VH-VL binders against Glutamine--fructose-6-phosphate aminotransferase [isomerizing] (glmS). Designs and how they scored, part 9

Target 1, 141 residues: Glutamine--fructose-6-phosphate aminotransferase [isomerizing] (glmS), of Sulfurisphaera tokodaii (f9vpa4r286to426)
Amino acid sequence: VIEEIKNAERVIVIGAGTSYHAGLYFSIELNRLGINSLPVIASEYYNVRSKKGDLVFAISQSGETIDVLQGIRMMRNSGAKIISLTNVIESAIARESDYKIYMRAGPEIGVAATKTFTTQLASILFILSVLKKENLKKMEK
Key: E = the ipSAE of ESMFold2; O = the ipSAE of ESMFold2 at other seeds; V2 = 0.75 times the mean of E and O plus 0.25 times the DockQ between their complexes.

## First folded at step 4 (VH-VL)

Design a01 (framework fv_disitamab; at its last look DockQ between E and O 0.03; V2 from the best seeds 0.00; counts 0 for: pae E 14.5 > 2, placed apart)
Fold by ESMFold2, look of step 4:
Structure a01 (fold): chain C 141 residues (1-141), chain A 121 residues (1-121), chain B 105 residues (1-105)
Amino acid sequence: as target 1 above (141 residues)
Amino acid sequence: EVQLVQSGAEVKKPGATVKISCKVSGGTFSDYAIHWVQQAPGKGLEWMGRIIPIFGTAYYNQKFKDKATITADKSTDTAYMELSSLRSEDTAVYFCARGYSGYAPDYFDYWGQGTLVTVSS
Amino acid sequence: DIQMTQSPSSVSASVGDRVTITCKASQGISSYVAWYQQKPGKAPKLLIYAASSLQSGVPSRFSGSGSGTDFTLTISSLQPEDFATYYCQQYDSYTFGGGTKVEIK
């Protein structure tokens, strides 16, 4: 996953509701790392023209969010590669993604009332921490 | 492997109606667009419209809006195109093809074998 | 509606020849172009999508290029099974070019 993010011409981050806000944060931090990124509200996916070289990072806890599913389909049809972040292994979004990240892997974050958003953020923070470490190693060499 | 199998050739008189079926097997049906394409004898390809079965609403090329009715039956994984008020210029091979969502942009990676409709008196 | 002007309308070629087919869109369509091969009595077969992406199972002698309005399909070394009619398609709103028949010389 990390190499795909680093090498993408543009990382399109798509999500609905609270997943959009997690995606917005991710996109902002990617831009700060020098990785071109565009956050997209899932219901507005039609406003984004994707192309080959784009990487789509789709965030959906259930993996069944219809606007996200339709968005990744449109963008994959335009030549983009799809990474999904979901909490359901055999969901539609996961099945139709080129790469899959499941929220239950990696950092342990959760309190019952805010579990979904915090697990999304934890997964995103882990990815960002790896990207930051890889950038530091590259600078040292 | 996804396969699209269409109903057989039809010979119709002017003014008649024909309903062409397109059965999808070896893959999911309900959330992939099914497109219809006309090819008149010795001519090129022309897009007619499409449906995404889970949504049930068809979208048409304006040229075919009053000629074609596109539907889907999720219980049988079959899309249909009905052509009404047939005329001799409707004689053509009609293909169904699979896209992903049926929203732009959408290319067609699986095609049915085509159905010849001949309209003659 | 977006018109796709495909040229040439036909080409006579020999096995081993390089064949180049062009399509010009009446307005910019980014890279939303597909190329199809069709043999007589058969359905079209997808070769290229997104202007330059090779469909799985398609031989590497087929390649596509272009963006915006000008698009090209190239067959680098024509084989006997490549004699067919080729269509470009813009898939922003789904119009096809007029076709190019590649026939044996």
Scores: ipSAE 0.000, ipTM 0.537, lowest interface PAE 14.5, mean pLDDT 83
Fold by ESMFold2 at other seeds, look of step 4:
Structure a01 (fold): chain C 141 residues (1-141), chain A 121 residues (1-121), chain B 105 residues (1-105)
Amino acid sequence: as target 1 above (141 residues)
Amino acid sequence: EVQLVQSGAEVKKPGATVKISCKVSGGTFSDYAIHWVQQAPGKGLEWMGRIIPIFGTAYYNQKFKDKATITADKSTDTAYMELSSLRSEDTAVYFCARGYSGYAPDYFDYWGQGTLVTVSS
Amino acid sequence: DIQMTQSPSSVSASVGDRVTITCKASQGISSYVAWYQQKPGKAPKLLIYAASSLQSGVPSRFSGSGSGTDFTLTISSLQPEDFATYYCQQYDSYTFGGGTKVEIK
């Protein structure tokens, strides 16, 4: 997943509602690391022209968010590769993704909207920490 | 202190185009969303769309996607909203507003003074 | 779209009264609610963010509460400068309530 992010011509991050805001944070931090990234509100997927070389990072806790699913289908049809961040194994979004990241197996233990946002952020922070570590290795060469 | 200063009032005929500016001073421009909000006379607030200048792509409320074009000029720290094919129902005050953090769920802590656009035959 | 239903549409009150304004979201939005005050001819002013956090420089007579779908703004003792229109906003996808005009009784 890390190498795909590093090598993408552009990382398109798509999510709905709270997942969009987690994705916005991810995109800002990717751009700070020199990785071209564009955040997309899932309901506005039709405003984005994707192409071969794009990587789509789809964020959906349920893996069934309709606007996200429609967006990744359109972008995959335009040649993009899909990474999903979901909480449900074998969800529609996960099944239609080239690469899959799962946050947790099992039920949530608190208020769903608040907890899902923080676990999405935790997953994103982990990915960013690995990218930052890789960036340091590159600079040392 | 962050300030958002909008261009002055406009009177337009139906079918015309208007471009409203929103200059940001006293703070960073590129990393923060600039939102646009419509308020028709005597009515409430309605979100129209936003841009985060570093990304360059605007996102719109579906209602306004064929009416408004939102852009940003990072060299002048200015956001713009262009309204096309104006009709009398587009008569409103238009506000720009800045989000607090730019990349999290975001409330609007700084507002422009508003720009009245009047469309009359 | 997440609909915000704000009640009441107006309230007549006297100085010193306790005023409560409510907003109901059409789906859960955690605590992503802001409250704004708007006086005629002016831009909205942020009062409350994160449902209950008071913006700097806002008098402590303003308070917010709620989570999930039901949110309230309370003015504990209404002052002459508080006669204005108040809006809730969910800032997950940026929809506003219809507004509540607080008027002199």
Scores: ipSAE 0.000, ipTM 0.574, lowest interface PAE 12.8, mean pLDDT 83
Fold by ESMFold2-Fast, scan of step 4:
Structure a01 (fold): chain C 141 residues (1-141), chain A 121 residues (1-121), chain B 105 residues (1-105)
Amino acid sequence: as target 1 above (141 residues)
Amino acid sequence: EVQLVQSGAEVKKPGATVKISCKVSGGTFSDYAIHWVQQAPGKGLEWMGRIIPIFGTAYYNQKFKDKATITADKSTDTAYMELSSLRSEDTAVYFCARGYSGYAPDYFDYWGQGTLVTVSS
Amino acid sequence: DIQMTQSPSSVSASVGDRVTITCKASQGISSYVAWYQQKPGKAPKLLIYAASSLQSGVPSRFSGSGSGTDFTLTISSLQPEDFATYYCQQYDSYTFGGGTKVEIK
């Protein structure tokens, strides 16, 4: 997964609501690491032209967000590779992704936005920590 | 449905400061970025900078970095641009415009109506 | 910095005419080009993005083409409401062309 992110020509991060905000943070940090990244609001997926060499990082807690699903289908058909970050195995988004990352979230009981964002941010921070270590190693060469 | 509404025209003396507002309605302010564009009388469009409201992070065209300060107030869905040390060359219509991410590539889908700033002695 | 050279600076045309406006980038910008229409006293309006994608609500007589450094906006059959100034923009680092004023003949 890490290698796919490191070697992508561009990382498109797509999500809706709180997932979009987590994705926006991820995209900003990727650009700071020298990785070309574009955050995309899921409902506006049709405004994005993807191609071979692009990597799509799709964030959806349920794995069923319709705009995210439609977006990844469009981008996959344009040649992009898809990584999903979801909490549900066998969800539509996970099933249609080339690589799957499952969030390890505890039970949620009616504080949906805060819980979802925290869990997604934890996963993103872990990915960023690995990328930062890899980036430091490359600079030492 | 999405609308960007800017504050009214301003007339200032050289050396003054002016602050222009851009209020966003009908869409999710925090999910988008706000860009600012200058248009001098009878001239074309020039990009000045942009802000990503959820982070408060502003970035500038180097030409305007010492002239303009861009801020956002998420509680009122309003972006601001302040111009300092005004000179006659700053006389222009200033537009705010909405972008998707605030990171290149990012085009402008909706625009404010423009605010005329006149600097005269 | 990337310069966008737009031509012509003005064109005189009649209703029903095919109007072509060109925009040349000083270096390759892929398809990161948008076209805007501006009428006197009004804000610009997005017509085309990603060099060739028509914005929702924009009439089909408008089309864009090109990639790399050479881009074109075409109005297939000019209507009275199309008399305006048109601007290209590269949005890889945000520079605009000088504009093309489409005037009544």
Scores: ipSAE 0.000, ipTM 0.534, lowest interface PAE 14.8, mean pLDDT 83
ESMFold2 (binder alone), look of step 4: mean pLDDT 92; pTM 0.946

Design a02 (framework fv_disitamab; at its last look DockQ between E and O 0.42; V2 from the best seeds 0.00; counts 0 for: pae O 13.4 > 2)
Fold by ESMFold2, look of step 4:
Structure a02 (fold): chain C 141 residues (1-141), chain A 121 residues (1-121), chain B 105 residues (1-105)
Amino acid sequence: as target 1 above (141 residues)
Amino acid sequence: EVQLVQSGAEVKKPGATVKISCKVSGGTFSSYYIHWVQQAPGKGLEWMGRIIPIFGTAYYNQKFKDKATITADKSTDTAYMELSSLRSEDTAVYFCARGTYSGYAPYFDYWGQGTLVTVSS
Amino acid sequence: DIQMTQSPSSVSASVGDRVTITCKASQGISSYVAWYQQKPGKAPKLLIYAASSLQSGVPSRFSGSGSGTDFTLTISSLQPEDFATYYCQQYDSYTFGGGTKVEIK
């Protein structure tokens, strides 16, 4: 997953509602690391032109967010690879993704939307910490 | 009201360097992209590059990557564009502009007044 | 990069005329188009975004249409303050059209 993010020409981060805000944070931090990134509100997916070499990072707790699903379908058909961050194993979004990141083993139980956002951020911070560690190694050369 | 104020006109010799400033007032600086656009005399608009000040990294049109260096100073809410190794074809008006919000709707709703850079012997 | 071919390069018109400006993209760009007005010595001013959405404070005589590759800016009844140069922009890679100068006949 980490290698795909590092090697992408552009990382398109797509989400709806609370997931969009998590994605916006991720996209800003990716740009800070020198990784070209574009945050996208899922309902605006048709405004984004994707191509081979793009990586789509789709954020959906349920894995069933229709605008996200339609967005990744369009972008995959244009040649982009899809990474999903979901909490539901074998959800529609996860099933249609090339790579899958699950926030917990199995579905989350009994969490509110605010707690779901915090869990999404924790997953994003972990990914960023690994990317930052790799960036420091490159600077040593 | 958001306002972008650029530094004044410059006259330079070939080979010189110029640094144009773009100060943002009346609005948020750090989380909005600042773009730079060239307009040669009697010609159209050409996008040069952008920066997001909170990160400090710039992204360039390939045509200008060896000509322009875009930076930002969050402490003064000011973006800069430095043009190096000036040639006569670099004579143009240079605009800074702000994107509507942080990075993904890049139409430019606020523009600086422009800075004329004249390169002549 | 996506090229934006704008036509006509100039138009002479009278107050009250309908003026139509077209912009054609070299590839499909959905509705990712903005239109700007620029007067001599001034910065461009945003008129239309997302192909057809009118920017706040812009008179309703301006309208935009199109999707995919073909886009149109229309001024339904030209006013004296509308004499200017107009540019389209695709905002995937920020390419501008070549401009259309609207002049007094």
Scores: ipSAE 0.006, ipTM 0.535, lowest interface PAE 12.4, mean pLDDT 81
Fold by ESMFold2-Fast, scan of step 4:
Structure a02 (fold): chain C 141 residues (1-141), chain A 121 residues (1-121), chain B 105 residues (1-105)
Amino acid sequence: as target 1 above (141 residues)
Amino acid sequence: EVQLVQSGAEVKKPGATVKISCKVSGGTFSSYYIHWVQQAPGKGLEWMGRIIPIFGTAYYNQKFKDKATITADKSTDTAYMELSSLRSEDTAVYFCARGTYSGYAPYFDYWGQGTLVTVSS
Amino acid sequence: DIQMTQSPSSVSASVGDRVTITCKASQGISSYVAWYQQKPGKAPKLLIYAASSLQSGVPSRFSGSGSGTDFTLTISSLQPEDFATYYCQQYDSYTFGGGTKVEIK
């Protein structure tokens, strides 16, 4: 999944509610690593023009969020590859994804954070830690 | 210390277009949303939309979708809101505000001073 | 669309009074509520976020409480500088309450 992210022309991160905020953090950090990323609020998926070479990172706790599901269907039909980050195996979003990541438990990030946001962020932080480690290896060579 | 500074008051004729700026200084422009809020004379606050400056991605309140265009120029740390086809009911003070990324949702921690737009014939 | 109903629309109070302002969401919004203070001719200022978290630099006489649909802003001992209009906001999809004007008696 790391290689897909590293090799994407653009990583579109789509989510709703607190999943969108986790996705926004992910997109900001990806851009800091030199990976072109666009955060998308799921309800506005129809404003996004996706194409072959794009990778969609879809975040949905239930794997059933309708706007996320509609967004990934549209973008997949435009040639994008889909990675899902969900908590439910064989959910609609997971079933329609090329790659699937299931959420990991993590420490609470803040007093206002929900369990959903915390586990999504823990998964994102793990992915970012691997990407940062790979980036450092490249710089050392 | 974060400060949002807006452009000055505007007086426009019906049918005109107006573009309001919001310059962000201090802190980081790229790690925040910039929101726009309308306040008609003697009335309350109404959210219009927001932009993520580093991506140029705008999201709108459906009421304002066809009226307002929100953009940002990250090289000058400035966000913009353009109002088209001005009518008398667009007369209002327009505020920009910074939203922080947070676990729950962004909230408006700093505000611009406001820009009065008067539409009269 | 989430409606925020704020009450009262105005309250007359004296320095030292306890002032309570309520805000009701038309549907559950967890703790996604902020409170702002606006003085005439000025921009709003953040007081409370996440329903009950006090913004840095805001006096401790301000407090917020509530979750789900019912939220409250309390000023425990009103000061002269507190005469202003107060707004609640849900920030799940950004709607403001109608505002409460706190006026001197």
Scores: ipSAE 0.007, ipTM 0.578, lowest interface PAE 10.7, mean pLDDT 82
Fold by ESMFold2 at other seeds, look of step 4:
Structure a02 (fold): chain C 141 residues (1-141), chain A 121 residues (1-121), chain B 105 residues (1-105)
Amino acid sequence: as target 1 above (141 residues)
Amino acid sequence: EVQLVQSGAEVKKPGATVKISCKVSGGTFSSYYIHWVQQAPGKGLEWMGRIIPIFGTAYYNQKFKDKATITADKSTDTAYMELSSLRSEDTAVYFCARGTYSGYAPYFDYWGQGTLVTVSS
Amino acid sequence: DIQMTQSPSSVSASVGDRVTITCKASQGISSYVAWYQQKPGKAPKLLIYAASSLQSGVPSRFSGSGSGTDFTLTISSLQPEDFATYYCQQYDSYTFGGGTKVEIK
């Protein structure tokens, strides 16, 4: 997953509602690391011009968010690779992704938006921490 | 309270170079896109390019790729646009404007006052 | 590159009139449209973003509508300070419309 992010020409981060806000944070931090990134509100997916070399990072707790699903389908048809961040194994979004990251939710999953955002943010922070470590290793060489 | 203050008007001869400055005060510089817009006399607005100062990466309208060079100096909170090989059709007012950090909604919420560049013999 | 076709190029109106200005995009751009007002010798001022969202400090007589390819700016009751040139902008690739000059009759 990490190597795909590093090698992408652009990382498109797509999400709806609170997932969009998590994606916005991720996109900002990717750009700070020198990785070109574009955050997208899922309902606006049809205005995004994707191509081969793009990597789509799709954020959906349920894995069934229809606007996200429609967005990744369109972008995949344009040649982009898809990474999904979901909490549901074998969800529609996960099944249609090239790479899958599953959130580690607690044993009782709450439906409140703030709990969903917290697990998304934790996953994003972990990915960012690995990317930051790899950048330090590259500089040492 | 964000202000974009541009350098003053310039009169140049054909073939010369000009460098226009855009200083940002009262707000964040490094994490916001700075855009440049041309307005020829009596004409509409035309986007020239953008930079995000924290990364120093510029992206250009293809029409201006060989004419303009956009840079930023984070230590002075100032963006620059250099125009090379000036011709009379480069006579215009040049604006800088602040956009959003992301490409999601890069509308221009703050504008500089504009810099008139006149190219004449 | 997405082209924005703005019409009319000018309109003559009186104070109190309702004015509508349209922009048509060459392809679908959802709600990624901004509207700007520019007075002579001044920088443009943002009025509307996201097709219909009013920028802070802009009078409520300004409104925006549209989605996809067709967008409208409406001034419900024209005021003396509204005589200016108006531009639409799509901000997927930063193309401006040609402008609409609102003039006094």
Scores: ipSAE 0.005, ipTM 0.516, lowest interface PAE 13.4, mean pLDDT 80
ESMFold2 (binder alone), look of step 4: mean pLDDT 89; pTM 0.925

Design a03 (from d05 with heavy chain S31D A33Y R50W; framework fv_disitamab; at its last look DockQ between E and O 0.08; V2 from the best seeds 0.00; counts 0 for: pae O 14.3 > 2, placed apart)
Fold by ESMFold2, look of step 4:
Structure a03 (fold): chain C 141 residues (1-141), chain A 122 residues (1-122), chain B 105 residues (1-105)
Amino acid sequence: as target 1 above (141 residues)
Amino acid sequence: EVQLVQSGAEVKKPGATVKISCKVSGGTFSDYYIHWVQQAPGKGLEWMGWIIPIFGTAYYNQKFKDKATITADKSTDTAYMELSSLRSEDTAVYFCARGTYSGYAPDYFDYWGQGTLVTVSS
Amino acid sequence: DIQMTQSPSSVSASVGDRVTITCKASQGISSYVAWYQQKPGKAPKLLIYAASSLQSGVPSRFSGSGSGTDFTLTISSLQPEDFATYYCQQYDSYTFGGGTKVEIK
């Protein structure tokens, strides 16, 4: 996934409610790293025009958030690649994504979430940490 | 180059406990999932679970959740798997493997440890 | 759980032969399939990821194809060092196929 983020023409980060705030943070940090990123409130998906070369990072705890699902469908039809961050294997959003990130990957379905924002943010911080390490290595060269 | 080096073979009696180590060198430890895989004698591969060292979170295949305990020590870049209440059917080679990127699923295993044979015999 | 049904369970072939191994998923998994080679007494080695992408350092005689539920590993010209057992793996939830033992006749 890191290479897809680095090579994307634009990273569109879509989420609803608490997931939007995690996505907003992610998008801000991506821009600070020089990666073009646009945070999108899921209910406003129809205001976003995507194209081939865009990467959509969809954040949904349940993987069933209807506005996120409709948004990724529209953007995939326009040529974008989809990465999802969800806690539910075989959810609609996960099934329709090109790449899937699960914090609790395995055969179990329906894991109860206690602090979903915290686990989403932790996953985002990890991705950012890897991207920051790549920048540091590049500068040493 | 990333290397995963596991602890040596163990011979145990039924009811005992064993702790297998998996030291990661030549690359980043905390940023990636560490997976464990069982291979019983003459059998195929079976996934046991993973850990995210930076968060300390472990997740288990339901088959192994009461048998295995997966931990990590970030200060030594070492993952551990402890098997409790050993029985003869736990005799197997146990592999650790690094996923391609922590926090990304699905992921595949690009680096493997050499395997640790655990023999449970009375 | 997503089951991976791998066939055949064994293949006997000569050096230079084309070998085809198939793997069928119990439900659609897009292209999230890896193929591993395991020689006796050794750890598995990654050959193919994302159904068709060659891992670095893997000879070009190995190729993968498929999407959805039906996946294939092909060895275009079998070499003596290709004697091994091959496993498919779906990596949405980490289920391995039963393995295919390739023997050189």
Scores: ipSAE 0.005, ipTM 0.511, lowest interface PAE 13.8, mean pLDDT 80
Fold by ESMFold2 at other seeds, look of step 4:
Structure a03 (fold): chain C 141 residues (1-141), chain A 122 residues (1-122), chain B 105 residues (1-105)
Amino acid sequence: as target 1 above (141 residues)
Amino acid sequence: EVQLVQSGAEVKKPGATVKISCKVSGGTFSDYYIHWVQQAPGKGLEWMGWIIPIFGTAYYNQKFKDKATITADKSTDTAYMELSSLRSEDTAVYFCARGTYSGYAPDYFDYWGQGTLVTVSS
Amino acid sequence: DIQMTQSPSSVSASVGDRVTITCKASQGISSYVAWYQQKPGKAPKLLIYAASSLQSGVPSRFSGSGSGTDFTLTISSLQPEDFATYYCQQYDSYTFGGGTKVEIK
């Protein structure tokens, strides 16, 4: 998955509700690392023009979020590859993805957050930490 | 230069609640992690948790999940930590810290608040 | 969780001595280690990040080394202002070592 993110022309991050906010954070951090990224509210997927070379990072705890599913279908049909971050094996979104990341159980959370968001964020932070290690190695040369 | 300025020392009775502020100036607040660290008298440092102000999402060390509530106000660039049901064991200096996160480097703590002493005494 | 075992808990040393402090992680953490100096009544001060990188404004007598699980902080020639407590920290999940107090002999 890390190589796919690094090699993508653009990383489109799609999610709904709290998953959109986790995706927004991911997209901001990817751009800071020099990786072109576009966050997308799932209900607005039809305003995004995808192409071959795009990588779609789809965030859905259930793996059944309809707007996300419709979005990845359109984008895959336009040539994009799909990575999904879900908590449900063999969900619709997972089945239609080229690469699948299943969320790991997260730590306990405070009043301001949900367990689902914390787990999504932990997965995103792990991916970012690997990307940062490679960036740190490059900068240390 | 980034500065973290914490609220002043507090003396509280057992069972009370305290809310410590940490105002960040001279840099970006909303999309950096703000961490909290406890140091009991004569003891070492212990990480309590972090918050991402842009999302309002906090993540806690399991030891502190039922004691601390971490929040942020993006409009004032201020993070808060509330400690509830205070006991004498909660007497400590509490620090806030910001990482050097710039999109290239790992998140270690290069800017620290001055610390806030909370004393729990009957 | 990742434990950081720091040793020794205290060091008695003279000005000019070479001081070495070690920190061992319970599992591999690559180079995600920072070292902090703390004087009484003050906030910690960052000395070393990424196991071996010296923070701006920190004297060159401080150095760090290690990768994986075993890390060291070295003060090549101890100065009077270096008597303090030192902490290692892994920042993959934010665990501090127990601290090492460097005292005058």
Scores: ipSAE 0.000, ipTM 0.500, lowest interface PAE 14.3, mean pLDDT 81
Fold by ESMFold2-Fast, scan of step 4:
Structure a03 (fold): chain C 141 residues (1-141), chain A 122 residues (1-122), chain B 105 residues (1-105)
Amino acid sequence: as target 1 above (141 residues)
Amino acid sequence: EVQLVQSGAEVKKPGATVKISCKVSGGTFSDYYIHWVQQAPGKGLEWMGWIIPIFGTAYYNQKFKDKATITADKSTDTAYMELSSLRSEDTAVYFCARGTYSGYAPDYFDYWGQGTLVTVSS
Amino acid sequence: DIQMTQSPSSVSASVGDRVTITCKASQGISSYVAWYQQKPGKAPKLLIYAASSLQSGVPSRFSGSGSGTDFTLTISSLQPEDFATYYCQQYDSYTFGGGTKVEIK
């Protein structure tokens, strides 16, 4: 997953609601690492022109968000590779992704909707930490 | 009102370990970042790392990754920082501080603990 | 690694003076800059965030400006309680400037 992100010509980060905001943060941080990234509100997927070389990072808590699902289908048909970040194993979005990352809200935080956003962010922060470490090793060369 | 209260001053010998606490009250603990900052005598502020308590996920400044361990206990709303293999150059005031925003944006430090002085005799 | 270069290291000033402190980032950091005031034996206190936003409860004589790589903290009319050390911080990846001590002339 990390290799796919590093080698992408452009990383399109798509999400709806709070997932879009987690994605926006991720996209900003990717650009700071020198990785070309575009955040996309899922409801506006039809405005995005994707192509071979693009990587789509799709964030959906349920894995069933219709605008996210339609967006990844359109972009996959244009030649993009798809990575999903979702809570639900075998959800529609996960099934249609080339690479899958699962985030699970534990029983200890399950009742509050805001805790789901925090779980999404934890996954993104972990990915960013790995990318930053690899970037640092490269600069030490 | 949010308040961060740190444990008291410590005097240690070279080679010892010390663990500093930072108790958060008056607000949500779990989904805010808790940062740690070192200030050596007569010197400026240096960021050490952060933890987001809800997951126990910690990130470190490379300078401190082999020296400091940051943990959190959600049941007591307390963050901890442990310093190992103490040397005289570890003598400093250590501050905990809360990062603003519970999530996605870069954050600045809105609330600070009072600081804990750690003195390493040599 | 983003370096924050703060100048001057110290400034001697009198009550009523305008004091200007500058902070330069080694690379672009947008407006992700905060300024803190620290008095001897005390924890730092947030004054300014997002380069130019005044924290609630901070006197209006404090102001921040700048974007990209060059940032400035200004105290328009120095008061007795303002003699302290001031630090800039970029909060994209958390680097502090070296500090500026504002001393009595």
Scores: ipSAE 0.000, ipTM 0.511, lowest interface PAE 13.6, mean pLDDT 82
ESMFold2 (binder alone), look of step 4: mean pLDDT 91; pTM 0.939

